# VHH binders against F-box protein At1g11810: the designs that were tried, part 25

Target 1, 377 residues: F-box protein At1g11810, of Arabidopsis thaliana (Mouse-ear cress) (q9sa94)
Amino acid sequence: MTTTMSTLPVVLVDEILARVPITSLRSLRSTCKKWEASSKTNLVGGKATARKSSHVGFILIGDKICSMKLDLNGGDDFVDTSVNQVSAFDGFAISQLFHCDGLLFCISNNHYSNYTLMVCNMYLGETRLIQNRSLFESYQNFCSYAFGYDSSKNRNHKILRNNSVSGGYEIYSLKSDSWKDLNVDLEKSIHLWRLGSVSLKGNAYFRVIKVIEEGVWEYNLLCFDFTRESFGKLLSLPFESLGDEGEGIMVISCVRDDHLAVLYQRDTLGIWISTEIEPNKVSWREFLQVDLATLDGFPDVFIAGRFIVDEEKQVVVVFGQETELDLNHGNAFIFGRDGYFTSFTVGDAPPEDFTSYVPSLVSLQIDKTGKRKARDD
Short names: E, the ipSAE of ESMFold2; O, the ipSAE of OpenDDE; V2, 0.75 times the mean of E and O plus 0.25 times the DockQ between their complexes.

## First folded at step 6 (VHH)

Design n12 (framework vhh_8emy_2; at its last look DockQ between E and O 0.65; V2 from the best seeds 0.64)
Fold by ESMFold2-Fast, scan of step 6:
Structure n12 (fold): chain B 377 residues (1-377), chain A 123 residues (1-123)
Amino acid sequence: as target 1 above (377 residues)
Amino acid sequence: QVQLQESGGGLVQPGSSLRLSCAASGFTFSSYAMHWVRQAPGKGPEWVSSISGSGGSTNYATSVKGRFSISRDNPSKTLYLQMNSLRPEDSAVYYCARTWEVGGDTYTPFDYRGQGTQVTVSS
């Protein structure tokens, strides 16, 4: 991101920031030191650089990709939010959205075809439709996906797919534009959450359950390393989830594009941020702990969903619903210290997915003479 | 001792109906999402249909949507597949399978399958 964004012409950087959502402006400035020194010139005018906490990304509302900008005003605890449908995917019903290295990976279920996989660079206006293998139709509804890249020069971006029916894995390479079967050694007692993974520093992190015995399980975290093309060891979580009742809700998210955050809701709402995160090792620090029962005027039933951490303002924004049956009303809450909370409405339905976004110059075009096109690194 | 036992297959003519059953034992049936999977000779396994632990949510492969209906009876620990307007391409061994369901979320892969029941649609 630092290399890509800081090497772009100022006019193109301004155009990206004006037209395409980005990750938090604070996170982006932290990454691109020239922008901190030249905020007046390299970021969009005084309106963007004057805001101390702005969070931007893509969300799924129903089957539509929408851009979201969330501004947390200093001192007044006011929230300004804008949600706009992204027309670039007109004609597609989107079921899942992933972000890695300025690229969006989208899964669409169209009337014409069962599933379309695509990778898009919104900055360059490039889209690659990914050709599926002949037996994909038989298992497409029971696939788990992950998006990442390896440590090779110019980053080979890859998609991992788990065929839940056969238990097999396959991996797609953007450089070769081809799928291959992957022999993965994963304990049979480990089960992946079907609907998601989070990309972080080129690797993908999964919410998993570890089955101890029949009816007894616990939440864990698992990394897929796209360089080694293998899973790491189970990563410890900073909370206990062992129990037969399945009442706890676990959600993971990226913070500053270099850390992982975990939310765990049961009788309290806890947020932890990684202090160290690698495929075989993690360390956590507590960010916020909220006793929801002590909040005056807070709903007696709340199911946490996607979330955003703002470390400077010491708050977390949690998207969710007041009841499991309320699918027609999108409520979000901001939680802070000492019982602080406020709420706002995002739209007519709770977001199914939220992915932060940062533009990049990664080309989606296949170049069989890649040595000519690749930059010197 | 987890066990899934399918039954109800047979030889039928195109356009006919069959109802498959799967008897489950050795686990708390209502706590698991259940699925029907089929495999024809020379082909890989194909997912057919799914039902949540409560029975409140169902899903179907596009190839069978509108023709097949999945249901369950939790008190009797039995999963069903009602197959209408059968076609030659529906000929396969049909397996029932389970997945972990925690808080309404499905976890993969399928952790158990039965022995299967043969369905042949031919004239």
Scores: ipSAE 0.546, ipTM 0.807, lowest interface PAE 1.8, mean pLDDT 76
Fold by OpenDDE, look of step 7:
Structure n12 (fold): chain B 377 residues (1-377), chain A 123 residues (1-123)
Amino acid sequence: as target 1 above (377 residues)
Amino acid sequence: QVQLQESGGGLVQPGSSLRLSCAASGFTFSSYAMHWVRQAPGKGPEWVSSISGSGGSTNYATSVKGRFSISRDNPSKTLYLQMNSLRPEDSAVYYCARTWEVGGDTYTPFDYRGQGTQVTVSS
């Protein structure tokens, strides 16, 4: 199904149009009549509307990819949220959603025996199905995925996959449209979170646990460098996370395209943002600390699943995850400084993934010769 | 030392049942999600089933769903796979493996697996 720009929710189209330089609008107008019509209506209102601190992106709810617009400008009613299913993914059951450099990477629940990975450029309306390396890739749920790109001039986007069943690493290159074995290994005491990594500046960062001794573990970060195709050193976290009685929960997210954020939940909720981050080094600044016990209306059972940092508003939006103990029913919470606390509902279920939307000009087209068609700039 | 030892394999007729066991030692059994994987001759390894550390959550490959049942006994540190309505295509070496589990989250890779037990389904 040729994902055409016409299948994008209007909210996303508006956001794209708002972010596209005027010089590029001509090119966009030529690609879709609907976009041409929308661009004509929006160009008339020259109002440089103050970059309303709106978060626009994609979320995974159940097995469906949805667009989400979150406006945090609403005064006392701080939150205007719109969620819409993206039709481009109709017929696909999605288990995981990632983003890297404006591309969406989706893992499907085996609906297609030969294609379990898809890459989407929502801006160009392009989709690439990635052929499975083997017919027996029924182990999708036991793979950890990472997405990035190398430092080449045209950025080669790559997919790292750890196969739990085989115990090995594989890497897919978009340019070559091929998989290869990657001869990398981790210490036996290091375990990658199964649900994957966060992409930042072409690299991927994993939530990992380091087993210290039997029954004792701690959270760490681990970077995969897609240029070198190797793991970095374990990156220290700004908090103690020894796993004992009363295990804390760690969540990682990107702050725009520049920083990594970590959330640590125990009795308190702490958020830190990286000041400098490299494959082998990280520094942190504290962004927010919240005593959850002091908040009226905060549920007794809540487990953070995903979060968004808004540095402009100085708030954090935290989405819960469904557990056996808590269905969460799509509730999200906003935490701010000085005890600011509010809640809103995203939908019937909490999002499993959130990705900020960034337009990309990366073509996913492959020529008949196996070469990526370079879009003539 | 971490040990996983599979047992219960054998030669059986199509339509029959078999129960596999995996005895675990050398680690806190309940802290790990446990898995069954199988490998047939000439084929790559295939995931079969998984169970959470608490035993509260189970998953199955489509190929075995409705026929196989995974369970565990944490006090005895034993993993089980009840296989019903066996088919020739179920013939493989079956391995038990572990993954770390924290707060309901599972981690990769399978850091340990057993030596396997042979299951052969033939008329």
Scores: ipSAE 0.682, ipTM 0.850, lowest interface PAE 0.7, mean pLDDT 85
Fold by ESMFold2, look of step 7:
Structure n12 (fold): chain B 377 residues (1-377), chain A 123 residues (1-123)
Amino acid sequence: as target 1 above (377 residues)
Amino acid sequence: QVQLQESGGGLVQPGSSLRLSCAASGFTFSSYAMHWVRQAPGKGPEWVSSISGSGGSTNYATSVKGRFSISRDNPSKTLYLQMNSLRPEDSAVYYCARTWEVGGDTYTPFDYRGQGTQVTVSS
């Protein structure tokens, strides 16, 4: 390759993550343990009210990656946001963004290529370009992707690709730096949403429809297990979608790094959080139910997009995909109990995607044998 | 039974035009996005063009943009591809395919039901 993306700048250290020098592995381990401990031990004093809740990650606005910090406070200024375009990506038009294990998998259209597949470790400033096969076409919107890892000791990160045109599946291994064809035993009645999946605990979860008979379908959830390299069984949802005649909107997001959340919007907006989730098993609990018709001043046209659950504040932040013109509302909404809602604006255009971020020490470098270097802890 | 039937192909000279048709039956045509895909001997399938269920959104592969035009007539359940300024590299079997479209979201994979129609551009 004569043109490759070099190591990304260290901008993320100063802009979104704590200012931590990357001088040694011992120093990095200590810093990561502090972040884990801080996020898990905020329970001093029993009932903690009015505490600040922070959500940090990356958001796709137009075709640009932006860093975002979202603080949910108590009092009158409930939401405090910081959104900054990541200048390291200025040469790329990003169309899709996935997060898994502290790594970003990005699909980019740029001036000299209709697409580029890359995996980025924003904390280490490392980028790995993923080589495509020679027969691959340039229209990524007709390929479905998923990003995950297997259960090996050092986690082999993998990319699943489904070519919608041919119906074939391929899987890429970061360890071997290669694609292979994958034989998939998936019922013909199951259709995957073309534009994405979410990653959780190394596996990927797809919004699917199952066709019961011609013209009759319902939403389901389907897991691709990156260890077995196969799909699991259909996972039941906590809501009924059969007979909604195409009006219902289903959105999937992660809650921290160990639960899924599902949003279903029709006349009401419901949010459920998984209590158990594995390739063949799911259990749900209700988190929030909002009757949109009862909200005074709520816009007449609202289509839910990606969302963030804040269990501490008992709210959900939902990015809107469509809103009425001149609504005096932003492009993002916060819903809570008892009819609470407010809106705010993120960026210059409606947000397309959001992924939470956790620093990672996973190295993307390949040693001279073509094998990804193993990394302890 | 769901059916898609392609027609309108033939042997033509470079620079000629052809109009392909895809007759659909056995399903609610407007509930599906429709696509044209072509396959030349010894090559994998190549996406050509797509149109939304309503007909309000179209998209084209770079190799055909400006020369080909996709359209649909939902009352007659027919998909069309107008192919102008044909070139030898456009020679292929052309297939139509459907995908579910729910709330503007497309579901995969493409569903092919016909035998395709041969387009051959000779000099």
Scores: ipSAE 0.581, ipTM 0.828, lowest interface PAE 1.2, mean pLDDT 77
ESMFold2 (binder alone), look of step 7: mean pLDDT 80; pTM 0.818

Design n2 (framework vhh_8emy_2; at its last look DockQ between E and O 0.56; V2 from the best seeds 0.00; counts 0 for: pae O 5.0 > 2)
Fold by OpenDDE, look of step 7:
Structure n2 (fold): chain B 377 residues (1-377), chain A 123 residues (1-123)
Amino acid sequence: as target 1 above (377 residues)
Amino acid sequence: QVQLQESGGGLVQPGSSLRLSCAASGFTFSSYAMHWVRQAPGKGPEWVSSISGSGGSTNYATSVKGRFSISRDNPSKTLYLQMNSLRPEDSAVYYCARTYEIGGDVYTYFDYRGQGTQVTVSS
């Protein structure tokens, strides 16, 4: 089913239209009649509407991709949220959601033996299914994935995948529509976090653990450079995490498209934002520190899963993970400076893999031009 | 030193049952999720089943779901795979492997595996 722009929730369409430069609106109008109609109604309000501190993106709830709009502009403690299932993914059970450069990368559950990865450009309404290299890749859910692009003029978007069974790495290129083996390796003491790699400026950043000794490990950050197709050095974190299993939880997120943010949860919740970030170097600034024990109404059991930093409002939105101990029922918390704390409900389950929406002009169509029709002589 | 040793493989008829064992040593067994993986000749490795460190959570590949059962005995540091209703396509070398589990959300590639045990299902 050709995902057409018409399958986007209206709220997302409006947001997309609002962010599209006027010069590009003509092109958008030609692609969808519905968009043309919506664009005509919104163009009249030339008012530089104050950059509403709204966060629009995609989330994974259960096995469904949903659009989410989070409006933090409401006066004292008013959060407006809208969540809608994206019809473009109907029929697909999604296990993981990533984003890179305006593209959505989805990992599907074993519904399709030959296709476990899909790439979507929601702006163009294009979808590409990526064929597995092997029919027996039922272990895809145990792989770590990363997404990025090289520094070429036309950006070649790539997918890194580790084979959890073999320990090897593979890389897929959108341009070539092909997989290749990648001869990279990590030290035995370094373990990639399977979920939650973050794409930033064409590279991907992993949460990793470095095992010091049995039962003793620390969090680190590791970059995969998609231009060089290699891992960088371990990047130091702005907090001490050395300890036993379960002592602290680390989560990473992007702040816009420029910075990486790290959340570390123990007895306190700390958030740091990168000031400079490269494959082999990072610097951090503290954004927020919260003593969770001091907050009235904060649950006894909470595990941070995803978070959004709003630098304008100087708050952090944290979504919990669903665990056996805590279902969290879709609750999210907003933390701010000076003890600011509020909560809201996103849905029936905690959202996973929040991705900010950015329009992309990257076509996912495979240039068939290279197969010369063998002239039946 | 981390050691994993598989046993219990053999030649069996279709429809039969087999129980594999994996003896673990050199690490705190209960702190690690354990897995069975298999590799048939000419094919890539295939994940079969997993069990959490505590044994509270189990997962199975679609191809073996309902037929295979994974279990573990942490005191004896032993992993088991009960295979029922075996089929020719189940023929492979079976390996036990460990992953480091943090908070149920961290999976690593298999850093250690045994030498494997051959399972052949043939009429």
Scores: ipSAE 0.018, ipTM 0.408, lowest interface PAE 5.0, mean pLDDT 81
Fold by ESMFold2-Fast, scan of step 6:
Structure n2 (fold): chain B 377 residues (1-377), chain A 123 residues (1-123)
Amino acid sequence: as target 1 above (377 residues)
Amino acid sequence: QVQLQESGGGLVQPGSSLRLSCAASGFTFSSYAMHWVRQAPGKGPEWVSSISGSGGSTNYATSVKGRFSISRDNPSKTLYLQMNSLRPEDSAVYYCARTYEIGGDVYTYFDYRGQGTQVTVSS
C-alpha cells in the first residue's frame, strides 16, 4: 500500500498566515532564518521574538486545531492571548496533536467516520496523508502514538503505534512511506498513558505507570529511541511515587527543544525541568512549587492537563479542567513565585492539547525512490 | 490472585440474543475499566465494548453499536454483554479484560486472564 503525497492548498497557507498576528509573523520568519543560518552555531531556540516571552503554538480545543499566541508581558497587561481556529481543518475531528522538528502529526478521530493520520508542515503548506492499516482502524481509541526521527543523515521521521488490545507495535517511516511490525521487549507491568507522548531531540517520552502488585503502582517516564527502535529503561522522577496513588496527576512537556519538564499535582503543584535527558538517564532541577491551598480564589477542584514553562518570566501556564463535567469553558492558570497566580480563558471548551511551534523547512515531498527532498531544496 | 472467567456463549441462529458474563475476583473491581474483546480463529483480537469503573461511561465498536449493551454489577464483581440481533460475523471467542483507569483516562494494557467463551452464529 502506498500513501499519496499531497501539499496543503495555497489558500490554507494564506488563511494560517492571515490569522497569525503581524508581530508573530515577524517572529516566525526570524526564528526560521536564524535556525537555518545557525546550523553549526549556538541556537537561540526561538527566544528572539518581537516581544520577550512570546509563545506561538497550536492548541487543540474540543476537536479543532487552533493557532495560539501567548504574550507574557510584565505589568498590568500580563497576559495577552490570541486564539484562532485553523479553518483549513474544518470538517476534521482531531483527537491528538504531536509536534516534532517543526512538523505536526494529527490524528482524526472516528466522530466523523474519518480515520485519518496526517503529518503537516504548516509553514511550507505541505501535508502527507498516511494510509492507516485496516486492521487497526477499529482500535484507534486504544492506540498510543509517538512521533520522532532517527539519527541518520537527513533525519528519517517516524511514527510509533501501539495497539493495546493486541499488544502489538508497528512503526511508520516517512522516508519509505510504509509501516512495519516492530518486536518490542517491553515488560507487561508497564502501561503507557495513551494520550500523552512528547517528542524531544528526535525521541519520544511517555508517561507510564508501572504496576508493582495489585492496587500498587508508581509513575515513571519511558523513552522510545527512534534510532535504535527500542524502549530505554524507566527514568526516575524528581518526586516520590506512592505505592497507593490517590488523585495525583502527572503531565509532561517540552521546554524548548532541549529540555523535558514534568508537572505533578496533588495538594501542591510542582514543576521540574531536566538538566540531562537521554533515553536511559535523566537528572532534574526544581522550577516551581505552588501550594494550591494558599491561593485565594483558586478552584477547589482543578485537574492539570497541559502546561507551558516560561523560564524568562519564571512562570508556568497550566491548562486544565475545574471539574470532569466542565466541557463548556477553557480555563488556564498562570503560576509564578511568591504566590503569584492569575487566570484567563482560552476558548469555549477545555483545551485538550498544546504544542509549541517553531517553523520548519522539512519537506514532506518525496523523490521517485521514496527519499524525502533535502531541506532548502 | 486476579481471575476473570467468561461464560454464556453458545450456538445460535442469526437474529438471536445471548448474554455473556465475566466473573472477576482478586482485585477492586470498581477501580478498573472493563472491556469485551473477541477473536475469531486465525484473526487478531477485536475490541467490542468498554465500560468505566463506575459504569457511567460506555463505548462500542461501530460493528456492534445499537445491537450490544455492556453493563456491570460492582457489588457482585460481574461484567455483562447483552448481544442482540446476532450476525454470522459476530462468531468468535469472547474475552473480558481489565485496564487501569486514573482520572478518567484508561491506560493502554489490556489484561486478559480467562479462557474466553465461544459464540457461534450459524444458520
Scores: ipSAE 0.503, ipTM 0.777, lowest interface PAE 2.4, mean pLDDT 75
Fold by ESMFold2, look of step 7:
Structure n2 (fold): chain B 377 residues (1-377), chain A 123 residues (1-123)
Amino acid sequence: as target 1 above (377 residues)
Amino acid sequence: QVQLQESGGGLVQPGSSLRLSCAASGFTFSSYAMHWVRQAPGKGPEWVSSISGSGGSTNYATSVKGRFSISRDNPSKTLYLQMNSLRPEDSAVYYCARTYEIGGDVYTYFDYRGQGTQVTVSS
């Protein structure tokens, strides 16, 4: 069943592309990027000037979806934020948020349903409720999800679900509007993080731990290939995480839909960006290394949450997790090279899930036969 | 050797209370999130409740919220489930399970080690 979303948040539509017909949005973005590169060339011929970087997307603050526009300026006002609750979701309490191919996959508990799985095209104002296999499913809080698409010509979008209670995997196809059981070859020593994955180029990447022996584990990266419908090999990380004390924090993010980034926090906060990433292959380069203990004025208790990499500005924006002292409530930090950092607030509670967003023309409507309408290119 | 041993089940009347226990050994109990899961005849396993390693965070299935209370005593390595206002639909074998919890993040592999304890509420 497909439910139409009310409206795209105004802050996202007020980009310079607000009046562009939906069908030409990607081509206009390409033209704007080419124009931006051309203007930078002319500007270098005159004076060097700071460039703006904009990150637009959706964030989860508490149980509400908010739109966010984050401008990283080069001047006195380095960061400018716009955060607005999305009214289309006012009746829903969202617990998880995923983005793939301009679509949002949302997991909601509301008073009309014990839990709701939905896929939303925020640009077209369309929603599609995902049929569950059970009316009284109670394991929602212990599932891992992934959202992606296969390499078919029209990109069949799919949802992977791991039910840790029963130990099974299943996959949903938007095209067929159906779930199927999935037999995966994954060792019992590999445990997925419950709160999800990130999507990159149709595939999903999980933070996992590999249990080496009782109480001894290390972080790893694992790709689910939505074309093959299988997991790849454990992918190497650019840092060592062995230990049974649980001191290190690993977070995954995407960079401009092209690369994966990983953050690892112990006494230092390290960020690496993939130079190559595929289901069975990864290469990394260092992006930023920050010794948190050397930062004057930095809070004593900080645990990294979701983050955004800005390669042009050479900074990382890191949203803090809630801590015992509530020192990072609604706080976000920008880290740069040579000990640079600054902070800002993005709401009353720390953002829990951030997903960068690129508008999509993919229709979620189902015709009489249950087939998804072809995407209008 | 990692062990989990469930106990405290029985045959009771509707509206009664029971307290289930899960005795743990062979691992650092406070380093794991703990869970209660139940399975009735002809049904798949159903998550009931979870508690963080510290005991500071609890969650409940909608079917039991307000009636069941999960707790743990880390010094004695024991997990509890207080079940009040029992109904016939609560009849099941109850199992405890552990998952890794690292930096407050819970992982997906539910590790069951015990035989479970039978709870039967007369219909």
Scores: ipSAE 0.660, ipTM 0.856, lowest interface PAE 1.1, mean pLDDT 77
ESMFold2 (binder alone), look of step 7: mean pLDDT 80; pTM 0.805

Design n3 (framework vhh_8emy_2)
Fold by ESMFold2-Fast, scan of step 6:
Structure n3 (fold): chain B 377 residues (1-377), chain A 123 residues (1-123)
Amino acid sequence: as target 1 above (377 residues)
Amino acid sequence: QVQLQESGGGLVQPGSSLRLSCAASGFTFSSYAMHWVRQAPGKGPEWVSSISGSGGSTNYATSVKGRFSISRDNPSKTLYLQMNSLRPEDSAVYYCARSIAVAGEYYHPFDYRGQGTQVTVSS
């Protein structure tokens, strides 16, 4: 166990500080003495490591949370990567990772073969353990999760859980530190995709399947509004997905913290970015379309799992699974315009999840009434 | 069209065994993951066990692991649940359920359930 207040690796702290305006550094330094020392060093050398096409965040490799820096800057198409395990989670086997408002929500298989939920503020070095309701009544592999917050003054952060067996919904409130049941009106023909909901502007977006008739379904998106605690209308996708085989793989991600991106892999790999995204409305623009069969050296079998959009470089970074190469190495591919394609290695196993990270002053401490304190600056 | 019909329930004493069967029709049985779900009077449904379409992968609720065994016979389109060392808390209506799968994942809630078979464990 460590007594360090900041759980972020120094390299990630320095990258975050390099991206923060100088006028905001005093506020950040007052939060953590370790970060104060790092920011003073950076000011002597200037913004040492910040680059336009540089991505920093957390990545889940196997059962371990790692910090990742991905630098796509450079005139010769250089890809510079650093991946380091985060020691704050030593002893935990992490199966899922979510990000909202500078907070990480993690699902862990605990020491006693029970599932533990936790919310972490890595910037402040704070963690809240959330006891799961009915540990022996609900199995985690039959639950879908989403993380968001409501429109209240200090943002009540919430976790939505769908129990696939009962069809029931539950919501956890970080302010009250309690679960409650939700009555959700969702058509029987609509099924939530179990993994990979995405938080955007306080709401959560789910991939869903709509059953049209026996053996025939289509992919859609559905928004859960944490303020109203209800689902919006089905949101249309920019591609056709009707059928029961050869449907392909759909992955969603955030871009610019205010838009949704969707990747669809079938015969080609397509990426679209929302031009308008609201709980009941979406419109799309095509970002990139790649014909995988035209790429020299591309593996015969590749299944997209996670992706990062870099609009400055006009590329997408895709993490995925390859036949038999997945066991020992994590490979990522960079796709661009006019057949631009390259690859690089990330860690010793394929990434299961990735989330970009921006520091937050949201406190996880409970006040005298059992409510979370807000530390908005 | 799609039908699931459970059988094999009954009244037994604690420590006894039962084998439940589920006869499926109206769909390509081997293409779907199958599940057993139970519901006790006044309680919500509880997942018991799952089996992949090929039968190569099985999973069990902690409360039944080591006592129950799920299996399937794809040629006869039948799902089984072998229940050993039965306890009073195993008393419930047992339902056979089908789930939809696409892109290698299973999606829930279950898209079809049968009528159920009653299991009562009492001394």
Scores: ipSAE 0.375, ipTM 0.703, lowest interface PAE 2.9, mean pLDDT 75

